# VHH binders against q84jc2, part 12

Target 1, 232 residues: q84jc2
Amino acid sequence: MSKMRNLVEEKFLEFYESWVIQLELYLHQLLIAHNNNTMSETELRHLISKLTTHHKAYYTAKWAAIREDVLAFFGSVWLNPLENACSWLTGWKPSMVFRMVDRLRKSRVVLVEAQVKKLEELRVKTKFDEQKIEREMERYQVAMADRKMVELARLGCHVGGESVMVVEAAVRGLSMGLEKMVKAADCVRLKTLKGILDILTPPQCVEFLAAAATFQVQLRRWGNRRHYVTHS

## First folded at step 1 (VHH)

Design b2n (framework vhh_7z1x_3)
Fold by ESMFold2-Fast, scan of step 1:
Structure b2n (fold): chain B 232 residues (1-232), chain A 124 residues (1-124)
Amino acid sequence: as target 1 above (232 residues)
Amino acid sequence: QVQLVETGGGLVQPGGSLRLSCTASGFTFSSYAMNWVRQAPGKGLEWLSGISGSGGYTSYADSVKGRFTISRDNAKNTLYLQMNSLQPDDTAVYFCAKEDSIYYLGSSEWFDPWGQGTQVTVSS
């Protein structure tokens, strides 16, 4: 239902706008914490917990929305074109965060050998899960080009209730498959984020989360500077 | 329609071995990766191991690496977990889960089990 689709998009746009504003506030707190070595471990853990809860809130809202309209998350109206261009299965590519972890080593934050070993193991596991999802996406694309799907799409052009019902059932099945794929990708994202935070010390977690939030916020600002002229 | 039935649990002495099985129905088993997850008394869910649809790729949590081996028989729609050198800390209910990776957030809120699991108790 297109009316329900419009309502899903409207509700998530409102949610996302508020969520990004709160992310920017948390980023400010992370940057202060990173520059202030007088903060206690308890205070740092509390701030890390706020960020973790904030990300969980995003996925809770997202999963509720994709249950109603998963396609709203492909080419999302609440994201600018640059954010959409950098998207992998409706969000950040899980293995990308290890580039931010690599920055921790290069920025003079000392990772002990045990941490390096655990991060490398997590990286390999994340790449494995990511490739598994990419194969599922490939299967989905192949299924869309399947003779049966092409036949059903052709039948959808026929003026008949029977043909319309068969096409609707097929489209519903495709949407359900896509929803499962998006949820699988999101599970890898959350698992990767938690895994990194479990390995890092609180000061290292703050630096990592600050780097991730900075990139997300700046990507949005860069894309929002796009000028569109209707008279061209 | 998707159903998973875990079996093979029981009481075992420390240092012993058990082989868990998970029989799947309602989907094309060989097309999906499978996982093993456990929940110890009073604790949240812990991911243990995963295996690709073909069986060509496997992954393990640090806590079980070298002791547990995941495998599958696609002709029988069955997933296995061979558990060796069992320790009291391995006492838990063990679940298998289809390709949708179970994410452990420190709570059971993210776990939706299709089966009842199989109890493993390691004690003297």
Scores: ipSAE 0.000, ipTM 0.124, lowest interface PAE 13.7, mean pLDDT 78

Design b2o (framework vhh_7z1x_3)
Fold by ESMFold2-Fast, scan of step 1:
Structure b2o (fold): chain B 232 residues (1-232), chain A 126 residues (1-126)
Amino acid sequence: as target 1 above (232 residues)
Amino acid sequence: QVQLVETGGGLVQPGGSLRLSCTASGFTFSSYAMNWVRQAPGKGLEWLSGISGSGGYTSYADSVKGRFTISRDNAKNTLYLQMNSLQPDDTAVYFCATEGPDFYYLLSEGYYFDYWGQGTQVTVSS
């Protein structure tokens, strides 16, 4: 109970703050690459690889953390309230990235018909995968009201040493269900990101990644400004 | 070109300690999460511990939590595993592993590591 941070929350907060600082540095490199038009294809691919590696590092750390405490990711202390309000199953909603893809159609590096078709197919598949996960989350929430859960809540009102162990085992079971759903959502995120990057040319990948990183960084700054105004 | 080399294994008494090292080359070490995995004779692979690229976050399997400590020195391109209170059941080949620079689809049930070392043998017996 209460708002006290646990060890998992403290460690991931430290990780996330460093991860975001590095993301801002990569964003700077992406914007320079996008605006100067002087980089070779090899240099652009190297930069894209740094970004994809950075995202993989995030999910590696996240999956290690949720194995210890998945609930830390529902209402995360390392995210401001605006970031938490915009979260879908502990992260960005996969289909939202297609809004950023749509802006590429109006860019200097235009999409060809074959790319448009592949992106539309990926968009449909991504929405299907999202809906499948949303159905699983709905089933999970409904299961919280079943007879067994009602019985465990009643047992919790009777204070006894042995009953505490039974309740703790049930809570661990609930956490394992959430961990499975969060990992499934993260897999859809990673498949969507890779799918887009596989369809786009290196200059288009740089523009897309710059748009995505800009949105993430600005959302954090907008939410943090609320706290600054309160304390000013 | 990517290479991982484990050292530090050997014979140790129950209750003893060992420190394993993994030296990495051929990639930007600080940008990659690193993992320790073991395989006991006749058993499957068991993930033990992971550490983020910066070292800011670590995680452990329940079987080793409180006994093993993962750490890294990015200036030396080296990963460590400090193993304390060793038990006979800790006898295994220990591998250093990382996800490669290439972006791949991740499977929720699997540890898909692109690069593995050759392993170092740890034997806990009297």
Scores: ipSAE 0.000, ipTM 0.137, lowest interface PAE 12.3, mean pLDDT 79

Design b2p (framework vhh_7z1x_3)
Fold by ESMFold2-Fast, scan of step 1:
Structure b2p (fold): chain B 232 residues (1-232), chain A 125 residues (1-125)
Amino acid sequence: as target 1 above (232 residues)
Amino acid sequence: QVQLVETGGGLVQPGGSLRLSCTASGFTFSSYAMNWVRQAPGKGLEWLSGISGSGGYTSYADSVKGRFTISRDNAKNTLYLQMNSLQPDDTAVYFCARDYEPSLYFDTTGYMDVWGQGTQVTVSS
């Protein structure tokens, strides 16, 4: 309890590990549903709802955690180095999911023209919102550097000199701005995901969610390959 | 105490404009998506527009799209609704409401936990 950051990281690590295990179980169900034409629309909708609820649970837990320590998400101990390297503002890049959607054009359940138009409109909107957040982040980074330098200069500290109170104040300021940016980025993610699911039919939603979950699970396995699997 | 207070309502002629304001207190305003909802005499609640906590996302009901604009000023803890080309059927009590959480992205049906008292808008000649 003496170190709040350790507690936040430990709690979210425990949450994330169980969340990923459940994602893998849902992925198994999505792959079975995708390969089995006997499932009813009601059964497919129920499965899609489970995945949507699962992702909502992730963002609920994440937003609670970033209120306590947003910086934990810029050096996540629950992610391997490859997962961290592929992150855009603490998560997946929204426009990337349209690559998963593009696979649907080659599948047994082909997109109709009306869906293609709506998906293209959503893609354009998503890229616009993504670029807006990137500009806001760039402005934040410049402002943060200026504020920290002015504060250090005013206190008469040596460059690289340590002042616990000054460092803590600077970190709190950084955290407040980053919390807003992370939530903005997560809102783009959630709106993009919801938009895609609203446009697609239940079989297409299952295929899309299976592709997305497969990518997340496989990226984690690829990043862990060198650390957990020794061939010697 | 968590509170929302609407202002800016009144009587306006058809084709006119009004700007509604909603002042928030008792919570971190920028952390919540906000909505505008109305209730016409003898009718149920109608969701009109929503805006994300950052202001980066806005959504509108088809009945008001192109005529109404939602915006927010997080520094002033204030939500706005700019209403243009007002029609007699826009006559209603207008409420601002806070989303329970980011439910707006998973449920567009308006899952809201805090409501203002409302402000009356009357469109008549």
Scores: ipSAE 0.000, ipTM 0.129, lowest interface PAE 16.1, mean pLDDT 80

Design b2q (framework vhh_7z1x_3)
Fold by ESMFold2-Fast, scan of step 1:
Structure b2q (fold): chain B 232 residues (1-232), chain A 126 residues (1-126)
Amino acid sequence: as target 1 above (232 residues)
Amino acid sequence: QVQLVETGGGLVQPGGSLRLSCTASGFTFSSYAMNWVRQAPGKGLEWLSGISGSGGYTSYADSVKGRFTISRDNAKNTLYLQMNSLQPDDTAVYFCAKDEIYTYGSFEYGPDFDYWGQGTQVTVSS
């Protein structure tokens, strides 16, 4: 139902705003850790664990929400227009995080040859997984032109009783397909993030996570600064 | 009906080699990524290697990199694992697994595989 879907949007908006505030607090801790050469490996691993748990909490909440209304994530109300314009299948494009990895190669943080090799292998695999998902999305969009979708479009002009029920059932079927694709994309994101963190040392993980969080936070701030209409 | 059948396991001495095969049926083999996974006695599942549908992309777990080689023959619907420099710790049941884009697993456990074969036992001992 539309009211139930509106409730999902409202609940996830509240969750996301709190989640971003906590991400900013973790970013400050990451920046302190990066600039403090006296932090122990145990302290760095604890901070990395906090960030990993924080990202897992996001996907736990997201997957619960998409089971109820996956379409809320296509043009999300909790994201500003710039964030929505930069979305790839309801989130960040997995291969984009390798831009943050490239910054590690140019910083004072040294990547050894074995790490460079593993990161390149992960980059290739991540791009392959992205291409698989893009082909699935293309097949889905092409399938929108099949007989079932033509019938859905035809019935959309008739609002009443049985026609409304048939349209609603067809839309639910389409939503299930989208839910599977969004989860597939999110799993590639999680695998890519885990893969990078498994390859990097704790100080390198801190620098990588700081770069990623900085980009996410700044993208939100840039988009919000462009808002010319306010509703008091 | 998807079916995967592993063969090629057996007893081998440390430092030896074995080649495992997995014959697939019931799906378009070239359209799906394939994986090798093992389970040692008293331990959980360990992902070893993956190969894309075309064979153009491969990946390996650190424990087997440089020693194992994954390959496939799409004309024969067969997946291979060439295992060299075998160690006692490689003793396990080896499974081939079909991967689909929608079967990606949790952050900790890797892909959620649709189908597993019956497995083939590899024992590395003198």
Scores: ipSAE 0.000, ipTM 0.154, lowest interface PAE 12.0, mean pLDDT 79

Design b2r (framework vhh_7z1x_3)
Fold by ESMFold2-Fast, scan of step 1:
Structure b2r (fold): chain B 232 residues (1-232), chain A 125 residues (1-125)
Amino acid sequence: as target 1 above (232 residues)
Amino acid sequence: QVQLVETGGGLVQPGGSLRLSCTASGFTFSSYAMNWVRQAPGKGLEWLSGISGSGGYTSYADSVKGRFTISRDNAKNTLYLQMNSLQPDDTAVYFCARGEDSYWLETSGYPFDYWGQGTQVTVSS
């Protein structure tokens, strides 16, 4: 039996801890840039590029890992229980990011009417893309409960040798289906993020990215400070 | 039903150019991402480039970036790979491969469901 799942989890845990530390450093730079009106457009674009590259690095590492063990991303060991509870198909729910966009309306970095219209169009498109993926997940769950899968599970419980190969083939098929759905969800995330950044000005991009990173970092801290009921 | 047929391979000298074509049939071509993959003698498969169903997004492996250009003509159900500044290391069998959908374009690796038979490209002097 392969213990490849342990290796994938260990390697991604090491990657993720380093990635979060770097995100916190970028968040510090974003907050300084947001409070500094003297930063040039070129300097702001460079900082935004660092953040987009950082997020692309995450998805590059994630897609390599899910190719080996997609199930590691459902109830991930590198995330605390609160982070896992807030997960939608192994990551953030794309439409929720528009709540960070709404914060820009209350800021000194104000959105113009043309931007508001484009962001609303993107929000509607993102919601439709999410619904498509949710329907695919529902179909996947129904297919998992099909008579054929139930019979294959029964076969795996009582027979070894040749039957092990048949069960392993079916499990590979199920994992490939999950991998496809996770990648589809991640593509919606990346398209939504890019879409927002393409609509916003550089100062607005900095504020948006700061809000998103702040939420991610604070969610992790809140989950890590969870209090258990204990007897005194 | 699904058919992918590559053409345009051949012998070319280092520094030369070659254009590969892949004709598709048996499916709605514009609904699928398309990819180019190669296999050099005695080596594994190497993904080279991908293009979204609409043609709006393209991606390239670092080994070919700046030298190769992927494009498609959805009206003709044809995928292209323009190869410039060819090197001896580009010698391989080149395959056209269908991606599962446009969401897979910016992934590493090759999650493909249908492949062509391949076309041989030899770069030698």
Scores: ipSAE 0.000, ipTM 0.143, lowest interface PAE 14.9, mean pLDDT 80

Design b3 (framework vhh_7z1x_3)
Fold by OpenDDE, second read of step 2:
Structure b3 (fold): chain B 232 residues (1-232), chain A 124 residues (1-124)
Amino acid sequence: as target 1 above (232 residues)
Amino acid sequence: QVQLVETGGGLVQPGGSLRLSCTASGFTFDDYGMNWVRQAPGKGLEWLSGISWNSGSISYADSVKGRFTISRDNAKNTLYLQMNSLQPDDTAVYFCAKDRYSSGLFYPKYFDYWGQGTQVTVSS
């Protein structure tokens, strides 16, 4: 059954498709920068700034959308099933990026001891923050069977205008809680990304961002191929 | 099983135009970026243009920017290169090359398959 998309889903889908296209363009630029030894540090920093701005734009749009309907992001229709399966609280899992960094270290990225230490500190902090959010989510999920929710369920069995209003109000209340959790998760994502970029040199940042973008794009392609989803 | 076949090359006068085509088979065409590269006599390989899987990202070398246009038809598994304002210096064998990535890395070292090439000669 083709899920009827609500307005929030439709708008964000359009946004995301465009956003991904732009990401691919930036990926190309990152790769050029990576292979061009003549680019100045200033130029590299400028490119990094463009990418960070692009990512910030995503979260700006996301946060605007979740104010209207946070539930749209739980089962994001703009993502394929593979992408959704890999999602943690409506996005990438923050601790995942450290695996990317580790991979880069095993290849051609050389980190000094001070960088390694800082990255490890950041990793520990990120994991702690993730766990904190997960505990909150668990608490929220367990609380779903509380008295209020039972009452809501009872109301849902009755057809009537007044009952519908009450149910909607209750759902809104639940959504607010979810919104807080999603925002918290996004904050951890943003902080983690910023933390990594602050630790890495400009050339390393470029390589990291390129790897991340490549992974994102390829994941989308793999998922689309498997599930016959339209290309963005 | 991967094949790339270039067509459309030939002899043209300076200022003329040509449209090259590259037909792909043996892989999922719309999963990968595609590129045009040329090799002039006695010269090395020169990357000209690249296009991502969805045409969302396009890039040109400075030498052809404004004159050449890359495009693709995923339904036909075909890559195109419209070449306008051709000059004698554009004389070369033109190759289609498959990128390893969907977004296109647009560097020869990342190309995993090449066509046999088509000759383009620009002469009065």
Scores: ipSAE 0.026, ipTM 0.514, lowest interface PAE 2.6, mean pLDDT 89
Fold by ESMFold2-Fast, scan of step 1:
Structure b3 (fold): chain B 232 residues (1-232), chain A 124 residues (1-124)
Amino acid sequence: as target 1 above (232 residues)
Amino acid sequence: QVQLVETGGGLVQPGGSLRLSCTASGFTFDDYGMNWVRQAPGKGLEWLSGISWNSGSISYADSVKGRFTISRDNAKNTLYLQMNSLQPDDTAVYFCAKDRYSSGLFYPKYFDYWGQGTQVTVSS
């Protein structure tokens, strides 16, 4: 079974495959840094900076793509079904990163009291920002169920000419609304990532980024394995 | 815009030496591995050498190992290939190629940009 792809989907699929391979290369470097104390603080900061730049490059490419076709990011063709099932508004849920930090605390990462306080403040703010976006998405979904939108959709099926322009204007408005929400969610993701990296020391940042990248890479591998399941 | 420009090619006698340069622009040069690739008349592309972003990892094809030396100057955004003991079968167009990813030394599908090439002719 094949699926049809538009130009935006084809271009972003190529970008995303490249982006994931580079993430795997950075993960390898993070794991090396994690397994020895021979790297200087400046070397660790350089590696952290590369990961930060890599994530920013993803959002730069994504925002360019959603300006052309935001719907490509809902049920993305470059993601397997497991990755799509785990998505929250076209990406990772920001509050999940605090679970990763909590796991690291229980394994080997010792946080000082000031760091714990700042992380809790960031967690509360991130949860607030998530809830705000979720309420906005709920309002958007309710508006889609509005009888006026349903009637406009019917008009588009039965009457050509002027009705096509009215339907196109409504659809463009809906796409712009989704673009704003996706960008708002991505801004929360970037602020949360930056906030955590600002609170953690360079060795702790390496631990955190390694855990996050490992999860992302493994989720992709697990989902890809399912695609090759033999049906008896 | 990404641009790679090779210079330093020319005519040289067998046993002679040439130094090729590739000047890069439009991307952060010191984030990427760089490669030299050649194409002899009537033949396909042959990868010759690759160098990581920090010069910490260098590899050569068997055909040029011991005769060619790859290096880079990140301050000048320039890649070099020092070619010694040149043979007539080294006659080719020489291209510099950018890795798509950091540390990707030999995956031809992961080269995203190539220069225009510079001609090297080895004959008496």
Scores: ipSAE 0.000, ipTM 0.153, lowest interface PAE 16.8, mean pLDDT 82

Design b3b (framework vhh_7z1x_3)
Fold by ESMFold2-Fast, scan of step 1:
Structure b3b (fold): chain B 232 residues (1-232), chain A 124 residues (1-124)
Amino acid sequence: as target 1 above (232 residues)
Amino acid sequence: QVQLVETGGGLVQPGGSLRLSCTASGFTFDDYGMNWVRQAPGKGLEWLSGISWNSGSISYADSVKGRFTISRDNAKNTLYLQMNSLQPDDTAVYFCAKGTRYYLSSYPLGFDYWGQGTQVTVSS
């Protein structure tokens, strides 16, 4: 039997499955637009807008869910093991997105000098913001390993109302710290995505979004197509 | 006011065909994905098919794949469902459902407006 899901996990699983289905539908539209050089700028802008609002909807739902149970997002039941293994602070690593951008520099569509400069500036800023969050996560992990947390873990082995209350307060504090870090990471993700789309032309935005969505969808399919299904 | 009105339901024999229509008003029809959902007697809601704003992306539930075809006419603000090879267990009330701007075929979070439904009965 697999692990029983709590209410937050159950609700977000339903949401995420629907969200991924819609992402696949948008990916199909992006691939049509990319392959057919007949789409108007207005049509391309409309498609890009639908993708950006779709991603914003994900973060709206995610932030509502992490207010209730941030730990559900560490080793998520709605993600397969491969997707979970590739996660950085409950989502994609911001700097990884520039690998998709680098493919545009080698593509049929030439990036102009001004775009290359702005993308490099954004890459540097994104890497700085990412490293800042990594330093906070490192400090968090060190705090979890310090003597006070070890003592709280020992105390949790004893039966008693007072010790139970102390452990519950500590766990709540840890959850609040993780929620703040996850939100900080998500803000970097959204700023990076917006920054890239602001720099690129509509056809380049479509190519970029198609590459990103293809990777996300294929990663899910590869994990789901494993010779055997593993449950944690 | 957002309004979705389904028509085309009725009684049909097993193996027969039926075409459902849904006329939309009160919103910009071509900005949204549209869906068909059904509810059989004594059962929950079952999502059947979704179509994107420009007909470029279409998806179907396994139970109807190959038998049903979803389409839309944005000039007429109308959604269609062509149902072929109908079976007795296709008997249900069929609903037209407007997708949210962010969800096309999602369920239960994907629908912000529903029609009142049209009855389809497959019986000899």
Scores: ipSAE 0.000, ipTM 0.102, lowest interface PAE 19.0, mean pLDDT 79
Fold by OpenDDE, second read of step 2:
Structure b3b (fold): chain B 232 residues (1-232), chain A 124 residues (1-124)
Amino acid sequence: as target 1 above (232 residues)
Amino acid sequence: QVQLVETGGGLVQPGGSLRLSCTASGFTFDDYGMNWVRQAPGKGLEWLSGISWNSGSISYADSVKGRFTISRDNAKNTLYLQMNSLQPDDTAVYFCAKGTRYYLSSYPLGFDYWGQGTQVTVSS
């Protein structure tokens, strides 16, 4: 079923489509870099920097958008159903990236003991932060049925200009809580990503980023094959 | 302002050849690696080839290796792509993309800019 999009959804959809195209382009570069050992450390670091900047740009855009309408990201219209199903609080689940690293280790990535230890510490911390956010979200969801929601329900029985303003104010109040939750989740994502990249060597970073980008792109492709998605 | 302008696209039959050109301005052309990328209908961007600032290093995607040849003339601030043995699946918009000053190997880095593209259509 097609649903009507609001302005925030339309704008972010456009942004995201462009962002994904650029990600695919970077993916090719990452794969090339991954398949040879002739690139200098400076070159690799520069490539990594480009990718990190690209990801930062996404969150910059996202945070600007959620300030206007955080609800747009709960049921993101720019994602297919598979992508949405795999989303945790409007994005990728931070702890998932450690499974990616584990997979890489099982292939050809060799980590020294010090790296393994640091990764495990980061994993534990990330998991703790995730659980903390989940508990807060649960608390928030339970608290939704408070006096404000009751008031909102009462107001829903009355149609008028003044009533609309009151309802909007109430919704904004509720949305602010969600916005905080989303931002908290995003912070965990960014910290986790940074943490991993700080632990890995430049060649390992490239391999990790390539794997992550591949997964993201393939997930989108798989979802699109199973569900028809119309993009603007 | 950095500008990249692609030319040379058009309609060609399978097995035919085309030569694309990209004219660069707004930056020191001979300090940067350059790349060709394309986008077919309904598909994402695909990297095709890269060339270092002095043409000392060149790389190709497997999809075009042996058929396409990248070159550059720094005196003319121009990048070229000779495309031979074109196939229908080569139909796409082709873009030149500016690399980085740190591109010293045969492998491209992230792109800062790309042109508006030129359409290449391969059909009988």
Scores: ipSAE 0.000, ipTM 0.248, lowest interface PAE 12.3, mean pLDDT 86

